# Designs tried in a protein design chat: VH-VL binders against q9vpl3. Part 2

Target 1, 224 residues: q9vpl3
Amino acid sequence: RGKINIQRPKAPHYERARVVAVTQPKYPELPKAKSCFKTRAERTQQQQENPYNEIIAREVRNWLDHSRLVAFFHLSSITADDIFRVRVQLHKQNLHLKSYGSKIIEQAVKNTRYEAIVPLFHSNHCIVFSPDPEKTAALLRIVRRVPQMVLLGGIVEETMLSRNQLVAYAQMPGLHAVQAQLVQTLSQAPGHLIQQLQAHQNSFVQVLDVHAKNQMNEETPKST

## First folded at step 1 (VH-VL)

Design e9
Fold by OpenDDE, second read of step 2:
Structure e9 (fold): chain C 224 residues (1-224), chain A 123 residues (1-123), chain B 107 residues (1-107)
Amino acid sequence: as target 1 above (224 residues)
Amino acid sequence: EVQLVQSGAEVKKPGASVKVSCKASGYTFTDYYMHWVRQAPGQGLEWMGEINPNSGGTGYNQKFKGRVTMTTDTSTSTAYMELRSLRSDDTAVYYCARGEYDFWSGPYYMDVWGQGTTVTVSS
Amino acid sequence: DIQMTQSPSSLSASVGDRVTITCRASQDISNYLNWYQQKPGKAPKLLIYAASSLQSGVPSRFSGSGSGTDFTLTISSLQPEDFATYYCQQYDNLPYTFGGGTKVEIK
C-alpha cells in the first residue's frame, strides 16, 4: 500500500486559487422544481453548438499543431487531486496536461491529419503536450507512478505511435546522440578504408620485393 | 524574434518613484507571465514579482512591502513596474523577463530577458 | 522564503576544465530549479530548467542534476564563452529566489 505521502498539497498558485474561489458553484437554492418534464428530445436538441466549443476546439488544434510530443492517456478512477498532482509534476518538465471532451476533440481534429486519434477519446482521457520530443522519457517516468493514467498512444514528430512504439521511442538515445554516433561511425569509415587500401599496397610491395630479391639471387653466377 | 525592450536608465531621488517599461514583441504577450528581477551593483539577482498579462494577476515579493506595482498594457504589449518610496539600496539594474507558465501549475522559467534598466537612487 | 545557497561563490578554471557548481535549497523543492548564466553587463540567460532540462540553443556541455535540496550544474568542458556568473533559481514557492551566484573566472 504505497504510503500516500500526503505531502501538504502545495498551496495552489494564487491565480488558481482565485479561479477556484470564483468558480465555486454558488448552487442556487434549487427553485422547487416544477417538474417541467422536458422530454429527452428537447434536452438533446438543445445541444446548441456552444460557440465556446469552437474556441476550445481551436485551442486543441493549436496545441496539436505546436506540439512535437503528444501523448494520449485513459484516466481510470483518478481523483481531481491526483490529476492536479500529476499536472504539477508534468508542468515542471514543461509538459502540459489537458483534458477535453470527446466532442471537442472530434470537432478539433475533424478533416485534419489528427482525425485518427478520435477513437482514443471514447472514455475519460487526458492529453499531454510538449514542444520537446526528448521529454518522452520524462513523461513516461512520471506517468508510471500514476496507475490511473494509462498510455494509449501518442504523436511524436508528427508521427502517430502506438503505446509500445512510444515506449520504445523513449528508450532510444536522443536524436543528437544517434547523430553523434552516426558521425563517429562515418568518420571511422574512411580510416578503415585507407587502412585496407594501404594494406593491399604494402602486401603488393612486399611481393614485388621478394620477386626482385629472387631475381637477383638467380643472376649471381655460381663461381665454380 | 522574441524580444523584450526596456525603458532607459533612470536617476531618482530618495522617496521618489520610478516606473520602468518593458515592451514585448515576437510572441503573444498574454501567453506568458512577465517577471521583474533586479540586481544591485555587484550583487545577485532578486525576484521582485510577476504579472499575468491575461488575467492581471500579480504576485509580489513581500520584501518590497507594497512598494512595487506591476501592470500591463495588452494593447501595446508592454509591462510596467513601478517602485515607490525609493531608497539608496534600490539602486540596481531592473530586468523584465518572460515567464512560461501553466494555469494549473504556475510559472516555470524565465526564458527571455530584457536588456535591463539601470535605476540610480542618489541623493 | 526558500533560501538558495550556491557553492562556491567563485572559482577559477581553465579552458577545457570540468566545472561543477552546487546549489542547495533550504527545503525540498523537488526539481523546480532553473540555472541561469549571466555575463558582465548582460541579462541572465536561461541554461537549465526543471533541474536537468537543457534549454533550447544551449550547448550540450551544460548539464543539470539533482532533486530535493541538492542540485548541480556541470560544464563538462569549459569554453572561453563560459566565463560568467551562474545562478540557480527555485520556482517551487513564492517568492522565487535565486542563489547567490557563482562566478567562473579564467585561471
Scores: ipSAE 0.250, ipTM 0.733, lowest interface PAE 1.7, mean pLDDT 85

Design f18
Fold by OpenDDE, second read of step 2:
Structure f18 (fold): chain C 224 residues (1-224), chain A 120 residues (1-120), chain B 111 residues (1-111)
Amino acid sequence: as target 1 above (224 residues)
Amino acid sequence: QVELVQSGAEVKKPGESLKISCKGSGYSFTDYWIGWVRQAPGKGLEWMGIIDPSDSYTRYSPSFQGQVTISADKSISTAYLQWSSLKASDTAMYYCARHYSSGWLEFDYWGQGTLVTVSS
Amino acid sequence: DIALTQPASVSGSPGQSITISCTGTSSDVGGYNYVSWYQQHPGKAPKLMIYEVSNRPSGVSNRFSGSKSGNTASLTISGLQAEDEADYYCSSYDSSSTPYVFGGGTKLTVL
């Protein structure tokens, strides 16, 4: 009795396969939770017919050119309400969440310094723009509460950063704080040098004094 | 000075289409969201929806979803509220309002309102 | 429609302090500090008086104050004046249904 290989069930005979295929309950595709975001397909179709694609592309470019902070996110099954809440929270921080079709992004960044971002836009995505790179920490704080938003990377001060680099950047003390620390460190250096120099001088004087005393003792004739 | 100026009163019949406007001035139009609020005669305020003029992102109240369309033309700093087919029950004062920048969903400046009367 | 609950009317004499309540649920007033109050005079557009429970916009009289306890927000008007006669509406963020919800309104009469 041939061991029924449970791991590789033999493909059913063609006729059985046909019957199974026909009798497979067409489970009504659970209405794909109409993600408030039109399916990629729907977006793509709408984008092809929209005479304003060029205008939108120009807008995207304008955002990119005037932003000092740009963050790219993948959206995973996010609801309209979640998007709304996130948008409002971001807006309060002068962070601007935008969503564009992949084709529009491609058109917008074609032959520009931003062309490298195109591979990031394979599915549902959104972009957050800000004129202030110091808002990176605020951005990350807000999106941490939104598990449906997955950070992919970003652009800060014209530098493309990975997800990890962006997180690291957000944790860095502000430029002014770093500068202040540098100034403090530099201001302490002369004090240490002066101390070391003085210590050396004092040591040298002591050695000279000892030598002088020894010479004086050698020159005192033992008055027999 | 920040101002929202709405279009004039409208008298319409059931089944007619209507588009009313709200023009913002005295501020950067794209930096603030615009909300629409309905007030039926002798009744309270009802939030209809909100739009971000910068990219035309729109959120509707469930009660108004599919019943009206909110849009904006940022080039002329104008927001719109439109009906494809008016009903008698649409008779109300309609206000546009600017979203308060420091708040969550507060409206700091309001238009003067547009009275829409729908009667047979 | 899920509305915040306000008293239909309140009255007071000039110089008195009155309080208007706004009662919601844990999904709106009780869950967030995003309660606002609007004043509306007859035939006029609403005016923002309080935002985020207790903050006053610039130009609003310090006679107006807001507070919240549990699921109930309150607007207090001190030193009541004739000009305070108006309808008052509370509003809140609502996570359960509509993002923004108004109360039913309260008519304030100055006697």
Scores: ipSAE 0.370, ipTM 0.701, lowest interface PAE 1.8, mean pLDDT 85

Design f2
Fold by OpenDDE, look of step 4:
Structure f2 (fold): chain C 224 residues (1-224), chain A 121 residues (1-121), chain B 111 residues (1-111)
Amino acid sequence: as target 1 above (224 residues)
Amino acid sequence: QVELVQSGAEVKKPGESLKISCKGSGYSFTDYWIGWVRQAPGKGLEWMGIIDPSDSYTRYSPSFQGQVTISADKSISTAYLQWSSLKASDTAMYYCARLQGYTSLEYFDYWGQGTLVTVSS
Amino acid sequence: DIALTQPASVSGSPGQSITISCTGTSSDVGGYNYVSWYQQHPGKAPKLMIYEVSNRPSGVSNRFSGSKSGNTASLTISGLQAEDEADYYCSSYDSSSTPYVFGGGTKLTVL
């Protein structure tokens, strides 16, 4: 009995091969190359408008409405294990890491004051929510350890802040509402921020160019 | 003025253990990360790892993972790099440097003077 | 080891302008504005010359400037002086695996 080579099985007889070929369910093989590089955003765009999406969109709105701290991050080649680790660390600080599809986000924020965040969600992203704006410093400290998470901006006390503004806010003492207002006034006008986000909606690199420049790089204290 | 002062040159034999130090001054030691960089003779800079002195959280380059241990004592504003068993290939200049960045670890703004480690039979 | 690509050597005469390139990928140089440049004289520790692509620390001469296009960052030294003779290293934030990566270094000779 010839050793069945499991690595190179002998080609079946031509008639059997024909039958097998005809009976094999042709699963549309997604070109391997395209499937491996599809961003979560791209994968979610293919999902048909499902009533389930409405439910999730409501959830997102609920988080946005009840959170005093919201931070937006880009995810670059992060593993599930890494995400889990970060989630655990954030959770210990009452910070909630969530990830949603771009379509869901769009649906969630449509015709709301948060509509300006839509351009941030054209690639892999996650959102961190917190009821406590005092946790901004803790958030930044944790995220600093994760190179795959890049801070894009956030919302504090209903005020949209750039990356730099969030950093400044985390370092300011005093009342949170006053802090947010001061940061906004001293750094960039809200209108300018929105324009920047919109201008770079199609390119992650462009978005980062706008938000990545830290003004306070000299003698910058580590967020605690 | 911000300053990082490293321990003196070391001459060791293969198999010996070694711990070198980097003391920071002129700033809040726990507010900045410290990194270690290796430079073999006539070669370029190699990132080894970084440590957050506030809680001793550490990250290593894959090339140095398990080969060295980075630690810190915040009470005396000192970071350490140590080997359990030195190899001849560990012969190099070792620099500590302060890592700067608010939301990311972006660049080394201050460097120690370096510690020369020579491992020879 | 994953390193940023630099020319091994560049040379120029006093008063000239020279440029050192640093080429990476979209996960480092091309992805972020977190490129830094370091100068190292023989037997000395590296010194930060440029951070975040184009910013100069206090005390660094305005003859040093940085830029980036695509996946390539560049250090330009104008009005070349004898004291500029040194090794230059680029570095970048890396979002793929390690948070930091160095270039291979460039030896600058002033003729």
Scores: ipSAE 0.310, ipTM 0.686, lowest interface PAE 1.3, mean pLDDT 84

Design f21
Fold by OpenDDE, second read of step 2:
Structure f21 (fold): chain C 224 residues (1-224), chain A 121 residues (1-121), chain B 111 residues (1-111)
Amino acid sequence: as target 1 above (224 residues)
Amino acid sequence: QVELVQSGAEVKKPGESLKISCKGSGYSFTDYWIGWVRQAPGKGLEWMGIIDPSDSYTRYSPSFQGQVTISADKSISTAYLQWSSLKASDTAMYYCARQPLYSGYDAFDIWGQGTLVTVSS
Amino acid sequence: DIALTQPASVSGSPGQSITISCTGTSSDVGGYNYVSWYQQHPGKAPKLMIYEVSNRPSGVSNRFSGSKSGNTASLTISGLQAEDEADYYCSSYDSSSTPYVFGGGTKLTVL
């Protein structure tokens, strides 16, 4: 006896379907009570921009504008104590952990170059600001110890970076180190070129010598 | 000179509200946290809470949670400690103190002169 | 109230070395290197003497030193002077309850 698939009942025979459709009690559509509740859209429109929100939004903008490193984190069930600890650790590194509401963030970045960050703020989030992009490695080191903080992405030197890109950035040698390496590489290039040129010259001289020797040998009459 | 200056002594009755202040000068106020410490007469130091003036992040001791409110106005480099309803047991010296960046979690390098709060019927 | 344990009083003669202990748990003194010591003269605000177990702020005499072993931090005052007579408080970060905790204080008397 085939297991009656309760999850996908076979569509009733057409005639049965008709009878069921006709016998289904037409519950009077409850008068769509004009839900006195202003549509979400209407509620959103009447949310008088709390002057306080504007002030905070301005603050957020200021942080964004003056930070060379910005990192966005999702907070997953983090306790007040954990937040406190992280804040202190970050603060010692001149990293500033801030938490703002999604609406405030949206307001702050509206019509700005930062508007792209809005989708990152769907739940509990925090932002870490720093004037020093070199602190990226320090930041990641600290937050690795905090499983409740999930890195979403960031902004470094005005460039939006994904999580992976930010991690990669933190692993890169400092700008000065890269520059030094570049200078070293460039300084070695002439040496290599000289060596190659000399090698070719030497080879050419050798070939000429061999040729000269062969000519001399051909000109030496076999004194019979 | 770096200093924290607290408001003057207060004499209050039970049930009254009180707000005392701590003003920082000689340094960037938002770069340091401000803690509040209570010392009852003849007793030891008690940590009450701490605030980051930059964003008003606040942490309280469990013993003082809900009993007091710590706030700050960074525009005037001032931190506040307030009671909605004082009790006789609130009679104590109250100190504000600055937490520097080079310290661990608990070091206060600059202290206010203290505010004596007397609550008597 | 969870407090770090200090002796109530310690005494010493001028020129001697004395040590004040501060005993906590693995959640505070034993768990972190965030122990501070404060000196408080009568009627005055506390003064930071040691931070992070063994560091001296600028202006603090080198006669003051700090150490930690296990769950016990120690403040040592060498070459005891009359001016050292004060109350001394230890403090530590605490992960178990209150973020900061003070010791009960130690009254130092210079004989």
Scores: ipSAE 0.018, ipTM 0.546, lowest interface PAE 5.5, mean pLDDT 83

Design f23
Fold by OpenDDE, second read of step 2:
Structure f23 (fold): chain C 224 residues (1-224), chain A 122 residues (1-122), chain B 111 residues (1-111)
Amino acid sequence: as target 1 above (224 residues)
Amino acid sequence: QVELVQSGAEVKKPGESLKISCKGSGYSFTDYWIGWVRQAPGKGLEWMGIIDPSDSYTRYSPSFQGQVTISADKSISTAYLQWSSLKASDTAMYYCARHLTYYDSSGAFDIWGQGTLVTVSS
Amino acid sequence: DIALTQPASVSGSPGQSITISCTGTSSDVGGYNYVSWYQQHPGKAPKLMIYEVSNRPSGVSNRFSGSKSGNTASLTISGLQAEDEADYYCSSYDSSSTPYVFGGGTKLTVL
């Protein structure tokens, strides 16, 4: 008696399959109980256009447009008092902490170059703005002391940076320092080249000299 | 010093038009929105509307929509509030105020003009 | 336009602490942390005392503090002084009909 493989029942014979298909009680699709739970979509639609949303959205856009440093943070169980403290610390460094609703952010960045940031705002979040990209290191120093603030990424000089990239940026020497290093490196290259060229020339001259001396020695007839 | 200076008191008759001004100084005028607030005699503050001087974007309170016009001239750092036809009920003190947006927090007016008293009487 | 609800008047003696409440709805005070408080002396323009529920502008005395619980924001003035006698107005963003709404104002008398 062949072990009925319960895990992979053999497809019934075509005729049986037809009969089963026809005899399967068409359970009236239970009227999709209008789940009293307004679908997220319906809730979103009923979100009365907050007249403030536009105003705030414009504000957000202005901040984005005038900031050279923007950092995005997730907030994890942070108290109002903690936020206040962080704000004060940041403010002293000309860093401005703002919190906006996700919808406001979406509205603000819609059809703009900043649209890519929308996915970052699915949870409690805050944004830090600064006109000075050099404050990135200061920002990170401050927020490291705030475990409730998790860096998600940022925008520096109009470039979107990941969390890791932002951290790396903060560790980099200032643009001027890098430029100076580059100039130094470039200035040293010709010197090395010249040395190498001179070395080759000198070696060549030496070889020629030796050759010339050898020729002169061969031409000196042994005056017997 | 950051300040808003408003035009002087006005005495008008019903049906007359009026335009009062609010001039900002000591800051970048286009970086901050300007709101207008009405205060009738012995009454509370009423938000009328707000303007972004940078692009003249304007929002009105429903109560004042169509009743007044808010405008701005960024070239001279001035905001305006105007009536086409005044009513006796327009008698009030009118304040312009700078909306705290760019460098601090939202939703507050941090600098206020001295107010313009508008009296409309027959 | 539905104004935020404030007590008409409050009073206190010098040195005391008083609290002014501002009650709104979930569409304004309860929905946002954009509550501000203004002080207005007779014949003077309003002065911003508190913004975003609890923040003090530069130059404002630390005797002034703000808080919010649910749909009610509160302004607390500690160590009451004679110069604190004024009208106080709360304001909030409003997601309903008007972007900004003020309270009806509270007259504070220092006895």
Scores: ipSAE 0.018, ipTM 0.560, lowest interface PAE 6.8, mean pLDDT 84

Design f6
Fold by OpenDDE, look of step 4:
Structure f6 (fold): chain C 224 residues (1-224), chain A 120 residues (1-120), chain B 111 residues (1-111)
Amino acid sequence: as target 1 above (224 residues)
Amino acid sequence: QVELVQSGAEVKKPGESLKISCKGSGYSFTSYWIGWVRQAPGKGLEWMGIIYPGDSDTRYSPSFQGQVTISADKSISTAYLQWSSLKASDTAMYYCARLEWDYGSYFDYWGQGTLVTVSS
Amino acid sequence: DIALTQPASVSGSPGQSITISCTGTSSDVGGYNYVSWYQQHPGKAPKLMIYDVSNRPSGVSNRFSGSKSGNTASLTISGLQAEDEADYYCSSYTSSSTLYVFGGGTKLTVL
């Protein structure tokens, strides 16, 4: 009794194949998980046909020029619902999530200081913009809860940062905190110097006192 | 050119069901949200809800949740707004509009509107 | 309730500049840049005039401009023309259970 190859079942007889083909429940194609508001293919097609590409490109440039924080994310099978949720959370923090096609990005950054970001846009991506670089920590906190968003890198204060650098930046104390620390350190420096100077003076005085006492003792004649 | 064409005016009685349509053309219908907006006579615009035709994800305004049903048939690039039982207060102009979400949060193209009159 | 408040009416003479305000009741109304403006003539569908606070769609006159300060967005129409007579609505994305909200509308009369 030949081992029924369950992995490669022999093609059923033509008639059976027809019946199976007709009776195969057309499972509604699982709604292609809304991986993004627009599929890459749809975006690309739209970009080719969209007379507004230049306008959008200008918009992208404007966002880049006016943002002090820019973060780039890869989107992995994220639903529209998830995007909405994330957007809401980001909005609460004055973070602005945008999605642009790769061609639009290329057009937008061509011959600009941002040209280096083009390689980041080979798949489904989104960009988060903020006028406040201090929101980097907030951004990362929000995104951590969204596994479909993968941080690729960013721009902070006109400096391109890798993913790791951006994470490190977010962990740094705010500029004000650092300034405060600096001021504190500087304010302590004079005190320490004064203490050290005084310590030396005190030591000198002590040595002199000892010397004076020793001289006085030598002048006292041993009365025999 | 992007265009949204809505079904014609409707005159109905209270208690009747109604389904109006909005057909999109000139763009990828499955890649944009479609919203419905109500405007009662002499009143302002009211956001009702939105649907993403690509997967039929639907979001409603709390005021319209359970009162209407928004649906879409992507095969014919058509969105629908339907009532199971109309009320006189449903008398209004209804607009469908394309929602741009990637580049902002705005309705960039609008249908011509469907006037729904509900009278006893 | 999340609401955008607009003046009921504004008027101006031809050639003048007018401003329509739109004020959110909450910080949750209208993310920093997600305010839009629509023009609606009588018996016509609304038309997008401004998006993202200050951007003009293609085909919209440069006489229309948008700005925002705090929780108040503003639509400015310069060089007012008779054709500008219409209702104007602001709108915004919201961070609440209500995803989108329209203002109450402003009737602009050109005198």
Scores: ipSAE 0.018, ipTM 0.530, lowest interface PAE 6.3, mean pLDDT 83

## First folded at step 3 (VH-VL)

Design g10
Fold by ESMFold2-Fast, scan of step 6:
Structure g10 (fold): chain C 224 residues (1-224), chain A 122 residues (1-122), chain B 107 residues (1-107)
Amino acid sequence: as target 1 above (224 residues)
Amino acid sequence: EVQLLESGGVLVQPGGSLRLSCAASGFTFSNYAMTWVRQAPGKGLEWVSGISWDSGSTYFADSVKGRFTISRDNSKNTLYLQMNSLKGEDTAVYYCARDVYDSEGFLYFDYWGQGTLVTVSS
Amino acid sequence: DIQMTQSPSSLSASVGDSITITCRASQSISTYLNWYQQKPGKAPNLLIYGASSLQSGVPSRFSGSGSGTDFTLTIRTLQPEDFATYYCQQGYSTPRTFGPGTVVDFR
């Protein structure tokens, strides 16, 4: 619908502070960067005119580094009330829903093992983070009720998984040995996996658009 | 269905105090920031105060800073505005509203109460 | 503080007309602008958030556009229930600020 901008160069809003405080994992805080060579006016001007992106990018890197489960979703038009209810439901399961602009994602993953995921974020998207990979099944159960969110793939135990692989992982709760083996088989093919995730994103955007249009203009059977 | 019901608006003398209440239902109150917005008779909307979900952060318009206090009781699904040292300029209909921060980072007031009239006059 | 202005302050229109209301911010607020409708004696209602996103339940004849400092609200094919006062509001920084309002009356 509109441009997404998560930047606020002036003082942060209290609701954003609340969401961060409630959903933030209990990991070591990142050190705050300081400059010794810029005047106060220059620092204020620079903050206002952009690169608040660097601060947000550090937040994204922290989430990626300290989450054992990361899931990527295509996000269709959804009301603020609906997405907030989903965020709250996810939080109860230690799942943290975040949205970041594509340039911020690119800046965050630049020079990291995750750099290859950037193409996934050139359309509307959101990411769910969790320190607990056992919550994958709970995540998929919750988003099943949210047709505007379409799973593209994810990262489990630092291994990139396609949608189908992540769904398979979720279907094996309590089978840690089998889950570990699935994760392990993917450690040698990151390029192919990224291509698969990108292709899946394009296919699912198309499927979601057709499904949404069918629900609007045609009657479709109930999905169980 | 989201509902917000304000109460407590009465006639108060200048320099007096008054507490407004806003009873919330139809949503998980403790998951949302809340705000107070006022409207003087025949005038436009003016933001007054806001509070985070956990009461950890509170914000005030300069015109009420130091005189008003915002608080909430999540166990009772109720928002409060304590108004001290009231002035004639504080005469207005006071609305409570749900303050949303969505996944795209947008900030807006999606549901509003019916309002309660506070009149400050001798 | 970010100052909001609206134009016109009032306008007269007939059912079936298309109207445009303009909102201007004293500094760039990106797309952090919301539109509210208030009918006489009633509480405000959210119409549009994030400059162009239509709130659930709001008729598609309402649309918003703009970014930076200049924003517009357009109502296509005015209906009788659309005669109300419209306010823009910035969500970019605290304190949150509203425009002075635009009154849409019968012609």
Scores: ipSAE 0.000, ipTM 0.410, lowest interface PAE 18.1, mean pLDDT 75

